# VHH binders against Putative glutamine amidotransferase MTH_191, part 2

Target 1, 304 residues: Putative glutamine amidotransferase MTH_191, of Methanothermobacter thermautotrophicus (o26293)
Amino acid sequence: CGIAGVVYKDGKLHSVGADMTRMLHALQHRGPDSAGFAIYGGLGLEENDYLLNIEVKDKPGLLDMVKETVELVSPIGSDEVIPSVENHIIYRCRITLESFSQLKPLIMDIDSIDDVIVLNGSHSFEMIKDVGSVLEIADRYDTWSKKGTHAIGHTRFSTESIVDRYHAHPFQSYIIPDITVVHNGQITNYWKIREPLERKGHIFETNNDTECIVHYVADKLASGYSLEEALEQSVKDMDGPFSYIVGTPQGVGIAKDQLGLRPGVMAENDEVFAVASEEVSLREVMDTSEVEQISPGEVRVYEI
Key: E = the ipSAE of ESMFold2; O = the ipSAE of OpenDDE; V2 = 0.75 times the mean of E and O plus 0.25 times the DockQ between their complexes.

## First folded at step 1 (VHH)

Design m06 (framework vhh_7mjh_2)
Fold by ESMFold2-Fast, scan of step 1:
Parts: C-alpha cells; sequence; structure tokens
Structure m06 (fold): chain B 304 residues (1-304), chain A 120 residues (1-120)
C-alpha cells in the first residue's frame, strides 16, 4: 500500500486534489486495487452542515429509499449521483444536523437498507474513495479540480478476496469530527487497543487495523492530547510494523513504528510540508533534494 | 463447532409481546456483529436488525418502532424484544452471525430458527 500527505503552509486554497493525484499515481506500484483521498479546507460548509457519501447498488427504487431515509432527519441541501463500477453509484448529499452527535445514528439508519453502505459523513473534508487505479478514480470524481489547504491519500493492494469501497482508506472515526487515517502495515496487538476503545463507546464497523488507528487517535484528541502527543503515544502503545498518516482540520501527521520496517519520508520548504511512503511521491509537489527519512518510532506533524 | 440456537417462539395474541433468545457457542461471541432475520410463510427473508460489538443497534426502518435488539456478552446470548405484534409478524425468526461487519447479507452462520405465530 502507499500513503501520502501534503499541507500548504499559508492556509489558503491550493490544487491539493491534483497534487495528491500525482503523489498517489507515483505510488501506484504499491497498490492498484483501490485509492482514496481526504481533501481538507475546500468544502466551505456552514457550521451544522455535513456531506454524506453513500454507496448504493444501482437498482430500481433503492436511491429513492435512501433519500427518504435521509429526509426523515434532515432536508437535503444539495445532492449528486456519481456513476461507479460494478453496478453501483455513489450518492453524495449535503445535510444539516442539530449536532455532530446525530451523524452516527443517521449513518446507522441509512446502513440498515439492504445494498446501501455509508462510506463517510464529514464537515471539514471531502472523502473520495473507490475501486480502481488512481487515474480512473481521478477522472471519475474530477480530483484534478479539487481545491483545499491539505490532503491525505492512499493506494491499496488488497490481500482479501473481495476489494470494496468501504474497506478502502481513508478511514474516519465519529467520536470527534473530521479525523481521517491512511495506513500501511499491521497492528499485531489489535485487540489490546480495540477492547478499551469499545468500552469507551467507539463503534467499530470492521476488523481493519486502519479503523483501530483512527479510533485510537480520535480518543486521544478528545481527551485533550495534541496531535503530536497522540501520535507519540500511539507508537508506544501499538505494535507494528506500520506507518500511518492522520488528517485533521488543522493539518497532517505521520507516525512510524518502533521497528521502522514500513517506509516513511518527508520534505519541507517555506510553502509546503509533505510526507509519503516514497521520495518519488514527494517530488510531485516540490522540487527538493532534501528528503528526510522518518526514523523508527518518530512522528512528524504540521498544523496550519 | 459454531452453533446458534434460538428459543422463545410460540403462539401469541395480536397486540402481545415476545422476547426471543439466541444462545451462541463455539466462537468468541463478543467479536462479532449479530443480526435477526425472519421469513414469513411463502415469502423471502426479511432483515430485522443488527447489533454491533459495542452494543449499538441498526434496524430495518419498517420495523424500528416495534423491536429492540440487545446482547449479553457474558452469557453469549443475543435477544430480540418484540411488542405490539400483528398477524403480519407470523414468521420463523433466525439469528445470524456476520461474515463481514459492514454487510447485513453476508452471514456465515445461521440458527435453525424459532417460529412465532400471531393469531387469535
Amino acid sequence: as target 1 above (304 residues)
Amino acid sequence: EVQLVESGGGLVQPGGSLRLSCAASGFTFSDYYMSWVRQAPGKGLEWIGRIYTSGSTSYNPSLKSLVTISRDNSKNTLYLQMNSLRAEDTATYYCARHKYTVYRSDFDYWGQGTTVTVSS
């Protein structure tokens, strides 16, 4: 798998969708099966507005049922249908909720419909993830035109017999808003990390390591940790080998396990902070010979 | 060997209530999402609801106000509470273990079922 992240330091909108598309395409040899993006800062949603991405099998009446389910909770402010592969569509809609705490119950209600899966619900980032190569997904969703302040992304090689959209990275947690994770590797003490989080009320939808990481980081942030502190503690608590990148509304962080067996590199100048699995990815967003290897057990964070 | 054994079915009057149980054995029950599914005579399978490992639940929208699903991980038992039963609720009720946590239709083990008949 390949992971990447990029932050523009001025906090202004830049072509981060195009940047991330190039970064992930440079990592395509690491994972051809699916790809995903979390693009921050470009949605411009009002305080109580959220964007839902819903996978719907393309069959008569099903999309209407999804819309009716959403409208029991919120008017639909805007919506769009994106044709996808394997007789599926992605339904994307903007909704208004009284509080963030209503989002997960709504997602569960929509997920109750057969052949419907909510991929994510967000306020500060746009999620794009699907089956296919980076360039196929870029053309389908027009990632080339997406603006933002920062982004993270992933290319996946699946070891499972089924490759699907829900299990593509990034993953999100719903304890606090807009925390995303992309990950390469494995957590070998998975249940030691998961069980305490479930007792605290985190809802796990999968047995994926990446979901465990996003719940862990969200829990630490909700407890008052800085992003850097959360990542530093994760390296102590989680057994690798892994590298992962976290996206938040404020920025990006990367963490590498104590053994350092999964790659992670960074490059930085006055305009850009970038991290990735490989140097070729970094060179798509900056012209630099000063690439730094992230050391075993090290974390790096940039916040706007 | 994985086993799921339903109990608590029977004859009930319209407007009545029933609580069904499903006893699980042969696996770590607390690690799996569990569902209830029913089949009325001469009809297809209808999904009722799911319970996550956290204890949170998700229901078929047409049945949400009539049913409650719960679990007791210390007893390896899944429950379905049904209220205000109607003749339409006459069916065989199955508990099922999720193969994939995100997909309701992806079950790898089913119980034998328990029959509920709603009749005057």
Scores: ipSAE 0.000, ipTM 0.129, lowest interface PAE 18.6, mean pLDDT 84

Design m07 (framework vhh_7mjh_2)
Fold by ESMFold2-Fast, scan of step 1:
Structure m07 (fold): chain B 304 residues (1-304), chain A 120 residues (1-120)
Amino acid sequence: as target 1 above (304 residues)
Amino acid sequence: EVQLVESGGGLVQPGGSLRLSCAASGFTVSSNYMSWVRQAPGKGLEWIGRIYYSGSTSYNPSLKSLVTISRDNSKNTLYLQMNSLRAEDTATYYCARDQLGYFSTEMDVWGQGTTVTVSS
């Protein structure tokens, strides 16, 4: 699998969708089966507005049932249908809630409908994840035209016979808003990390390592840790081999396990902070020969 | 002004059935997730199940064959139907407004409870 992140330091909108598309395409050899993006800063939603992404099997009446369920809670401000593979569509809609705390309950309600899976709900980022190559997904969702202040992304190589959209990266936690993770590798002490989080009330939907990481980071941030402190503590608590990237409304961070067996590199100049699995990805967003290897146990963060 | 009031508890013979009601005031049950929770004497809270905005339901797997949750939107009232009651079902039963899920800290409005005693 390949991972990438990019931040424009001026805090202004840049063509980060195009940038991330090029970065992930350079990593396509690491994972051709699916790709995903979290693009921050470009949605421009009003306070209390959220974007939902919902996977719906393409069969009569099902999309109408999804819309009716959403409309019990919120008027639909705007919506669209994006055709996908395997007789499925992605339904995207903008909604208004009284508070962030109502988002997860609504997601669970929609998810209770047979042949419907909510992929995510967000305020500060746009999530795009699907089955296919980076360029197929880029053309399907028009990532080329998407602007933002920063983005993270992932390409997946599946060792399983089934590749599904929900388990593609990025993953999100609903403990605090708009925290996303893309990950390469394994957490070998998985249950040692998960069990304390479950005791604190975190609800896990999968047995995926990446979900465990996003819950862990969200928990630390909710407890008052800075992003850098949360990532530094994760490297002490989690056994690899892994590398992962976190996206937040403020920026991007990368963490690499103590053994350093999974790749991670960084390049930085006055305009851009970029991180990725491989140097070729970094060169898609900056002209530099000054690439820095992330050392075992090291974390790097840039916040706008 | 927001409150929940349970009713319908009482003494039931083993193998019997009972329907509990939960009347809401100050808010609309169909606009919220609603849960049923019970507490046996001297024990902790046990989540029974919830009803979603859509009217779909989810249940504690250990209780799924015993219970059915429903609502009447015109009466702003929840119901818990219980069948095949056993002595171990003796408990105080609460309805609650449920925002996040399974834990008691996720519930922000509780009823006073109604007691069900299963004995012969």
Scores: ipSAE 0.000, ipTM 0.180, lowest interface PAE 16.9, mean pLDDT 84

Design m08 (framework vhh_7mjh_2)
Fold by ESMFold2-Fast, scan of step 1:
Structure m08 (fold): chain B 304 residues (1-304), chain A 119 residues (1-119)
Amino acid sequence: as target 1 above (304 residues)
Amino acid sequence: EVQLVESGGGLVQPGGSLRLSCAASGFTFSSYWMSWVRQAPGKGLEWIGRISSSGSTSYNPSLKSLVTISRDNSKNTLYLQMNSLRAEDTATYYCAKEGYSRFYPLDYWGQGTTVTVSS
């Protein structure tokens, strides 16, 4: 698997969708089976507006049921249907809620419909994840035209013949809004981390390590930790081998396990902070000879 | 179908100025780096400069003081402003789309527009 993140230091909109597409394509040897993006700062949503991404099997009447379920809670401000593979469509809609606390119950109601899976709901970032190569997904969703202040991404190699969209990275937590994670590796003390989070009210949808990481980070941030402090504590609490990248509305962070068994590199200049699995990915967004290997147990963060 | 069409070439006197345009279609213009390249009669290709999707520019050091590259993403148009033209600037000028990564350079080229610097 490959992971990547990029932040423009000026806090202005840049073509980060195109940047991330190039970064992930450079990592295709690590995973041609699926790719995902979280692109921050470019949606321009009004307060209390959210974007939902919903996977719907292409069956008569099913999309109508999804729309009716959404409309019980919120008018649909805008929507679109993106054709996908395997007899599925991706339904994207913009909704308005009175409070963030209404989002997860709505997602659960939609998920209760057979052959329907909510991939995410967000305010500050655009989620794009699907089966296929980076370039196929880029063309399908037009990632080339997406702008933002920063982005994180993932490309996946599957040992199984079927790749599930829901299990693709990035993963999100709903305890606090707009925290995303992409990950390469394993957490060997998984249940030691998961059980306390479940007692605190985190709802786990999968047994994936990546979901555990996003819940952990969201919990620390909700508890008043800075992003850097949350990542530093995660390296102490979690046993690898792993590398992961976190996206938040404020920026990007990367963490490596204490043995440093999964790759991670960074580079920065006056304009850009970038992190990735490999140096080749960093060179897609900056012209630099100074690439830094992230040391075992090290974290690096850039916040706008 | 990707298309790049240059225009604005012609005869110009030494010391004059000229602005070339490149109209792009068939791809999301605003997302790609673009370059200008020229070829003088009987010579090889000479890279002039490039512009990022966000408007950051880099130039051939020998030409930086003489040229400015800009773009208008709302019009899908790339520009090359040339000042203080000399006989040595006589060439066919091409706009080109950068490939999908920095490791795959220019993948689509325009037909070219000819600039002749002479009285």
Scores: ipSAE 0.000, ipTM 0.175, lowest interface PAE 20.4, mean pLDDT 84

Design m09 (framework vhh_7mjh_2; at its last look DockQ between E and O 0.01; V2 from the best seeds 0.00; counts 0 for: pae E 15.2 > 2, grease 26.5 > 24.2, placed apart)
Fold by OpenDDE, look of step 2:
Structure m09 (fold): chain B 304 residues (1-304), chain A 119 residues (1-119)
Amino acid sequence: as target 1 above (304 residues)
Amino acid sequence: EVQLVESGGGLVQPGGSLRLSCAASGFTFSSYAMSWVRQAPGKGLEWIGRIYSGGSTSYNPSLKSLVTISRDNSKNTLYLQMNSLRAEDTATYYCATYDSWGLKYQDYWGQGTTVTVSS
């Protein structure tokens, strides 16, 4: 799989949707599988407003049931239905909650509905992940027009695992608001990492090691670590081949395993900070005359 | 540094009215929704209401008839108008905002202003 991230240093809105599409497309060497985006800074929601992204099987009455479930907690301010593949639709709706702590329980309630999966809930970023090629997904969701300050993205190959929306990257944690991870690799000491988090009360929904990463980082941040510190600690604690990119409302960070078993490169100028699995991805957003190979065990972070 | 400073609290008779103010600084006030929260002695925090950046409001249903939240973005000030005050409205009142963008993953609170309703 391929991962990428881009940050515009000026903190202004840029065409990061288009940028990330190009970056991910450059990494896509195989047929259509899955791809995902976390686009930060352009959502423009009010405080305590959230955007839910929900996969719903295209069955009569099922969408209504989803809406009813949501409305028990919050009125639906706006909504959108996006046609998708495999007899599914993507339902997006804007809601308002009294507190961030209400988001996870609501998600769980929605998830309890058969043939319904909440892909995510977010405040400061837009999640786009689906089955298909990067370009197909970009067209389907009009990713090209999405504005933001920074973004991370993932393209997945079918040979790696089951291709579905739920397990597509990015992964999000709800320990803290609006943290996402895209991951290339495997955490071999998965349970060693997960168990302490569970003891702290963090709830895992999957056995995917990417979820473990995002929870780990989120937990560190919640504990007062900087993003850089959190990533550095993760490199120390986690074993196996991995490279992953984290997105937060403040910026982007990349971490590479201690042995450098998964690729990671970076380029930076006065305007842009960019990271990716391969240099070809970076070339889509900047001159790569100054591309740097990220060293084994190294982390790179840029926060606006 | 984000600062929220509440004022306007004091002693008031039952049935009276009071207007609280919250002066905000250290952030772009006009871009953020603001909330009022109160804590009565020996009780937990109670959410009163919220005003969004655009001026729309939401209220605790139990308090909706008694309170009005407003804001003056030109003065970076949040207001809470309370009418028909009762003894049970005795509490420390806080203004608050939550930021997940541009500041930190945290709530910001003022020091609070105390309202005592007593005959």
Scores: ipSAE 0.000, ipTM 0.231, lowest interface PAE 13.2, mean pLDDT 90
Fold by ESMFold2-Fast, scan of step 1:
Structure m09 (fold): chain B 304 residues (1-304), chain A 119 residues (1-119)
Amino acid sequence: as target 1 above (304 residues)
Amino acid sequence: EVQLVESGGGLVQPGGSLRLSCAASGFTFSSYAMSWVRQAPGKGLEWIGRIYSGGSTSYNPSLKSLVTISRDNSKNTLYLQMNSLRAEDTATYYCATYDSWGLKYQDYWGQGTTVTVSS
């Protein structure tokens, strides 16, 4: 798999969707089967508005049932249907909730419908993840035109014949708003990390390592840790080999396990902070020969 | 009942040092990032700095060389060490929780302690 992140230091909107598309395309040899993006800062929603991404099997009456379920909780402010592969569509809608705490219960209600899966709900970022190559997904969702302050992304190699959209990266936790993770590798002490989080009330939907990482980071941030502190503590608590990138509304962080067997590199100039699995990805967003290897056990963070 | 109680203020001469304390009760102090904020007479609030649950600190660049924030989670106490005090440091000093995610639904503030720097 391949992972990438990019931050523009001025905190202004840049063509980060195009940047991330190029970065992930450079990593296509690491994972041709699916790709995903979390693009921050460009969505521009009002305080109580959220964007839902819902996978719906393309069959009569099902989309109407999804819309009816949403409308029990919120009027639909805007919506669109994006055709996808494998007889599925992606339904995207903007909703208004009184508080963030109402989001997960709504997601669970929608997920209760057969052949419907909520991929995510967000306020500060746009999630795009699907089956296909980076360029196929970019054309399907028009990632080339998407603006933001920063983005993270992932390319996946699947050992399965069919790649599940829900299990594609990025993953999100609903303990705090708008935290995403993309990941390469394995957590070998998985249940040692997961069981305490479940006791704190985290709800796990999968046995996926990436979900465990996002719950862990969200828990630390909710407990008053900075992003850098959360990532530094994760390197001490989690056994690898892994590399992962976290996206938050404020920025991006990358962490490598203490064995350091999974690749991770960074490059930085006055305008951009970028991290990725390989140097070729970094050169898609800046002109530089000064690429830095991220050391085993090292954490790098940039916040706007 | 959440309480934050600042103490240690008073009159100090220019060039002097002072340590303020903030005693916290009614919440899990160790799970909160904490801030110090001040307000000079007739002026707005000025952020001094912040300490995260793991002990990392972040400071207002204008004040970084003059102050140090620390905490003792076993005593539920936050500290602000101030050195080389000047007349312009005269202010009411507040401790407050910091919750950038809004999940704890509001920030808690103390009543403040007054520091007067005068010869």
Scores: ipSAE 0.236, ipTM 0.678, lowest interface PAE 4.9, mean pLDDT 88
Fold by ESMFold2, look of step 2:
Structure m09 (fold): chain B 304 residues (1-304), chain A 119 residues (1-119)
Amino acid sequence: as target 1 above (304 residues)
Amino acid sequence: EVQLVESGGGLVQPGGSLRLSCAASGFTFSSYAMSWVRQAPGKGLEWIGRIYSGGSTSYNPSLKSLVTISRDNSKNTLYLQMNSLRAEDTATYYCATYDSWGLKYQDYWGQGTTVTVSS
């Protein structure tokens, strides 16, 4: 698995979808079986608007049921259907909520419909994740045209015959708005990290250690930690070889475990900060002699 | 099949120097970051450093001034230069790489080469 991140320092819209597509494509050794993007800053939603991102089996009447369920809570502002593989469509719609706290309950209501899975809901970023190669997904969603201020992404290759969209990275937490994580590695003590979060009432939907990471960081931020402090504490609390990138509306953060066996590089010029699992990916968005290696135990945060 | 074979170990006087080699095969060597790791008798593993495909290096801060990692992509060979050796540098030295695309993360290690620093 490969991970990547890019941030434009001026806080303006740039072709981060194209950047991330090139970065993720450069990380493949074989065609990956899934890829994922979180693209921040380009949605341009009005206050209290959210984008729902819903996997719907392609069968008669089902999309209408999804729309009816959404419309119990909010009129649908604009929407889009994206054909996907494995007899599914991806339905996206803009909604308006009274507050962020209404988002997860609505997601749970939509999830209760058979053959429907909400991939995410968000305000300030677009999540694109699907089965297929990076280039197949780029064609399907037109990632090349997506604008934003920063993005994170992930690629994976599987020996299994199936990989589902919901469990692809990025993972999102709803403890706070719009936080995502992409991850490579293993958290060997994740049950010890998970138990305190569950005691606080946080619901885990998977046993994936990336979900554990995103909830952990989100909980620390909700408790008043800065992003840097949250990531520093994570390196102390979490065991095992890992590298992860967190995305927030304000920027990105990276963390690497104390063993530092996984490669990782980052670089910065006047316009861009970038991070990737491998130099070949990083160099898709900048060419500089000042490439930095991510050290064992290192945390780095860039916020715009 | 990925294969890593270390060589160049042996007995060295205190203050001496050694260059270890790691011959690689079974993968596109020039595309992968490569690492050196050591294990002193009775101790845990200690990461020495890494060299990326483009030639950039990263070192364990405690060893940074004592070692130099290089690679020759035309020979599929990784090198570790060690200088001013001391008794505490006595260890088995391994080269390693990580399959960044593996579905189960998997480090590939050589069998190691032993360096003994004694008078």
Scores: ipSAE 0.000, ipTM 0.216, lowest interface PAE 15.2, mean pLDDT 85
ESMFold2 (binder alone), look of step 2: mean pLDDT 81; pTM 0.817

Design m10 (framework vhh_7mjh_2)
Fold by ESMFold2-Fast, scan of step 1:
Structure m10 (fold): chain B 304 residues (1-304), chain A 120 residues (1-120)
Amino acid sequence: as target 1 above (304 residues)
Amino acid sequence: EVQLVESGGGLVQPGGSLRLSCAASGFTFSDYYMSWVRQAPGKGLEWIGRIYTSGSTSYNPSLKSLVTISRDNSKNTLYLQMNSLRAEDTATYYCARSPWYKGTYLFDYWGQGTTVTVSS
């Protein structure tokens, strides 16, 4: 798997979708099976608006049932259907809710429909994740035209014969709005991390390491930790080997475990802060003479 | 009438090996993903690994070098091979049916468990 993140320091809109597409394409050898993006700052949604991404099997009547379920709680402001593989479509819609607290219950209602899976619901970022190569996904979703202040991304290599969309990175938490994680490696003390979170009331939907990281970081942020503090504590609590990147509305952070066996590099200049699995990814957004290795146990954060 | 019955537990010395079995009945075993889960005294549930209908496996990264999950569909039996056992592996071991449903793995039926004690 490959991971990447990029932040423009001026806090203005830049072609981060194109940047991330090039960064992830450079990492395609690490993960040809699926790819995903979280692009921040470009959606321009009003305070109570959310974007849903819903995987729907391409069957007569099913999409209508999904739309009817959504319309029980929100008018649909805009929507589109994106064809995907395996006789599935991705249905994207913009909705308006009275409060954030209505989002997770709506997601659960939609998920109750057979052959329907909600991939995510977001306010501050656009999530794009699907089966296929980086360039196939980029053309399908038009990532080349996407603007934002920052983005994170992932390329996945699956050891299983079929890669599903729901388990592709990025992963999102619903405790703190709009936090995303992409991850490479393993959390070798997975249940030691998960069990305390479950005792606090966190509900896990998968057995993925990446979801565990999202719950952990969200819990720390909800408890008053800064992003840097949350990541620093995670490298003390979690056993690797891993590297992961967190996206928030304010910026990007990367953490590398104490063993440092999974690759991670960074580069920055006056305009850009970038991190990735490999130097070739950083070359797509800046001069490689400024590349440095992230040390074992090291955390780097850039917030606008 | 789904039933899962674990066997093969007992006392084993540190560094030893043990193979657990789970006999399944009341459903078409070959159609389901199966998992092993354990619970050490005073601790929560710890997922060990899963075997798919294809025979492919996924493991808890903490345990992958120490365990192997396999299945014999002709006997409706699931196996857990454990090697290099340590005192911290002392736990009740459960066989569970773990189908994929709506973006997640469920654990819809569980065996009664078999106890493994690693002690000298």
Scores: ipSAE 0.000, ipTM 0.098, lowest interface PAE 21.5, mean pLDDT 85

Design m11 (framework vhh_7mjh_2)
Fold by ESMFold2-Fast, scan of step 1:
Structure m11 (fold): chain B 304 residues (1-304), chain A 118 residues (1-118)
Amino acid sequence: as target 1 above (304 residues)
Amino acid sequence: EVQLVESGGGLVQPGGSLRLSCAASGFTVSSNYMSWVRQAPGKGLEWIGRIYYSGSTSYNPSLKSLVTISRDNSKNTLYLQMNSLRAEDTATYYCAREDYRLGWTDYWGQGTTVTVSS
């Protein structure tokens, strides 16, 4: 797998969708089966508005059932259908909720419909993840035109015979809004990390390491940790080998486990902070010979 | 058990075309990420392009208009079609299976030599 993140330091909108597309394409040799993006700062949603991404099997009446389920909770403000592969569509809709706490229950209600999977719900970022190569997905979703202040992304190789959209990165936690994770590697003390979080009331949908990471980070942030503190504590608590990148509305962070066996690099100038699995990815967004290897157990964070 | 065998190299005139083959055994080409890589005498390795397990392809931008990668699943064979060959295309050509997790190749063929000369 390949991971990447980029932040423009001026806090203004830049072509981060195009930037991330180039960064991930440079990492395509790490995983051709699926790719995903979390693009921050460009949605411009009003307070209490959320964007849902819903995978729907392309069969008669099913999309109507999805829309009816959503409309029990919220009027649909705007929506679109994006054709996808494997006889599926991606349905995107903008909704308004009284509070963030209503989002996960709505997602669960939609997920209860057979042949329907909610990929995510967000306020501050646009999620794009699907089956295919980076450039196939970029053309399908027009990532080239997407603006934002920062983005994270992932390319995936599946060890299973069929790649699915839900298990593609980024992963999100619903304990706090708009936290995303992309990850390469594994957590070898997985249940030691997961069980305390479940005892606190976190609900896990998968047995994926990436979901465990996003729940962990969200829990620390909800407890008052800064992003840097949460990542520093994670490399003490979690056994690798792994590297991961976190996206938040304020910025990007990368963490590397104590063994340091999974790659992670960074480069920075006055305009841009960038992190990735490999140097070739960083050079897609900046002209630099000064690339830093992230050391075992080290974290790097940039917040706007 | 796993083996890749390239063939089809040889002497070709400038401006000519050539198709290289890579016969795979011990695994299925269509279920793997496969690349073509070349090495000119005394130079480093240069990636040419790859075919994804889906059948989509990507190429080195410097070579995109000059090469086409394909496969024949019934023969478990990978191909590299080269057109408008130049003296600078003289190299040993390798097919390789990628290790997606590590971003590097885990099996290579012995190579087939292409010489572009009059």
Scores: ipSAE 0.000, ipTM 0.132, lowest interface PAE 17.9, mean pLDDT 84

Design m12 (framework vhh_7mjh_2)
Fold by ESMFold2-Fast, scan of step 1:
Formats: sequence, C-alpha cells, structure tokens
Structure m12 (fold): chain B 304 residues (1-304), chain A 119 residues (1-119)
Amino acid sequence: as target 1 above (304 residues)
Amino acid sequence: EVQLVESGGGLVQPGGSLRLSCAASGFTFSSYWMSWVRQAPGKGLEWIGRISSSGSTSYNPSLKSLVTISRDNSKNTLYLQMNSLRAEDTATYYCARGLDYTSFYSDYWGQGTTVTVSS
C-alpha cells in the first residue's frame, strides 16, 4: 500500500486534487486494487451542512429507499449519482443537520438497508474512494479539477480477490468531525489498543487496523491533545510495523513506528509540506534535492 | 425550548424488570435519533443503545440481551425496557437527542432518573 499527504502553507486553495492524483499514481506499484483521497478546504459548506457518499447496488427501488431514509432527518440539498463498477452507483447528497450528533446515527440507519453502504459523511473534506487504478478513479470522479488547502491519499494492495469500497482508505472518525487516516502496515497489539477504547464507548465496525488508528487519534484529540501529541503518544502505545497519515481540517501529520520497517519520507519548502511512502511521490509536487527519511518512532506535522 | 424528561426510576429488587420513559418536547421528535446512556455512582458514562427515526435499534454489545429500546412518535416518547436487573445496573439513566455513541456528543440531555437495584 502507498500513502501520501500534501499541504500548501498559505492556507489558500490550490489544485490539490491534481497534486494528489500525481502523487498516488507514482505509488501505483504499491497498490493497484483501489485508491482513495481526502481533499480538505474545497467544499465550502455552511455550518451544519454535510456531504454523504453512499454506495448503492444498482437495482429497482433501492435508491428511492435511501432518499426516503435521508429525508426522515434532513431535506436533500444538492445530489448526484456517479456510476461505478460491479453494478453499483455512488450516491452523493448534501444534507443539513441541527447537530453533528445526528450524523453517525443517520449513517447507521442508511447502512441498515440491504445492499447499501455509507462510505462517509463529512463537513470539511471531500472523500473519494473506489475500486480501480488511481487514473481510473481520477477520471471517474474528476479529481484533476478539485481544489483545496491540503489532501491525503492511499493506494491499496489486497490479498483478497474482491476489494471492498468501504474498507478502502481513507477511514474517517465520527468522534470529532473530519478526521481521516490512511495507513500502511499493521498494529500487532490491536486488542490492547481497541479494548480500552471500547470501554470508553467507541463502537468498532470492522476488525481493521486502520479503524483502530482513527478511533485512537480521534479519542486523543477529543481529550485535548494536539495532533503532534496524539501521534507521538500513538507511536509509544502501538506496536508496528506501520506508517500512517492523519488529515484534519487544520493540516496533516505522519507517524512511523519504532521498528521503522514501513517507509515514510518528507520534503518541505516555504510553500509546501509533503509526505509519502516514496520519494517519487514527493517529486510530483516539488522539485527538491532535500528529501528526509522519517526516522523510526518519529512524527511530523504541519498545520495551517 | 428543547426538553427531555426521564421518568420511571426508583428502587427495584434484583432480578426485577423496569421500564423508563423519556418525554420529549420543543422539537420534531420523529426526525431525531434518540439514545440512552447511564452513569453508575463514581463511574464514567456508559452508552446503552439508540433508536433511529424509523425504529431501527443498535445496542452496546455488553447490554444487548438485557435491554430493549422503543419509541412512540405519536406521543413524543422514548422507552428503555430493562430485564433481569442486577446490583451493577444501579445508575442514573439519561436520554439524549441524536447521540453519536462514538463521541458521546449530544446537544441535549435529560436531567436523568435514578435506578437503584437493592433488596
């Protein structure tokens, strides 16, 4: 799997969708089966507005059931249908909620419909993840035209014959709004991390390491940790081998485990902070001779 | 004004059953997910479960076989049915509007109703 992140330091809109597409295409050899993006700063939604991405099997009446379920809680603002592979569509809709606390319950209600999976609901970022190569997904969702202040992304290699869209990275947290994670590797003390979080009331939907990381980071941030402090503590608490990148509305962070067996590199200049699995990815967004290897147990963060 | 008022608490013998109610007013009750949360003396909050606008339920796995959540949208009322009560179920029980159990974030909570399980 390959991971990448890019931040423009001026906090203004840049062509980060195109940037991330090039970065991930350079990592295609690490994961050809699926790819995903979280693009921050470009949606410009009003307070209390959210964007849902819903996977719906293409069969009669199913999309109508999805819309009816959403309309029990919110009128549907803008919406669209994006054709996808494997007899599925992606339904995107903009909704308005009175509070963030309505979002996850609504998602779970929609998920209760057979052959329907909510991929995410977000306020500050646009999620794009699907089966296929980076360039196929870029053309399907027009990532080339998408603007933002920063983005993170992932390319996935699956050992299984079927790649699930829901399990593609990025994974999102609903503990606090708009926290995303892309990950390469594994957490070998998984249950040691998960059990305390479950006792705090976290509900896990999968047995995936990436979901565990996003719950952990969100819990630390909700408890008053800075992003850097949360990542530093994660490196102490979690056993690798792993590297992961976190996206927040404020920026990007990368963490590398104590063993350092999964790659992570960084390049930075006055305008751009970029991190990735490999140097070839960084060179797609900056012309630099000063690529830094991220050391075992090290974290790097840039916040706007 | 948004208001959530719990009732039905009190003293119950071990092995007994109890139904709590939460009366909602000041908002369109039928459009919101509703949740139950409890707090035992000296302990943290424990999520019990939630019910969707349409009546679909989800429970804390450790409590699923012991509780049932239901609602009556025509009466703007949420219910928690508890069976086989034990001393460790002694707690203050709260209803909450639209609780995301992953965050314990909710914009409106009730005052709570106390359940004491003792002989």
Scores: ipSAE 0.000, ipTM 0.262, lowest interface PAE 12.7, mean pLDDT 85

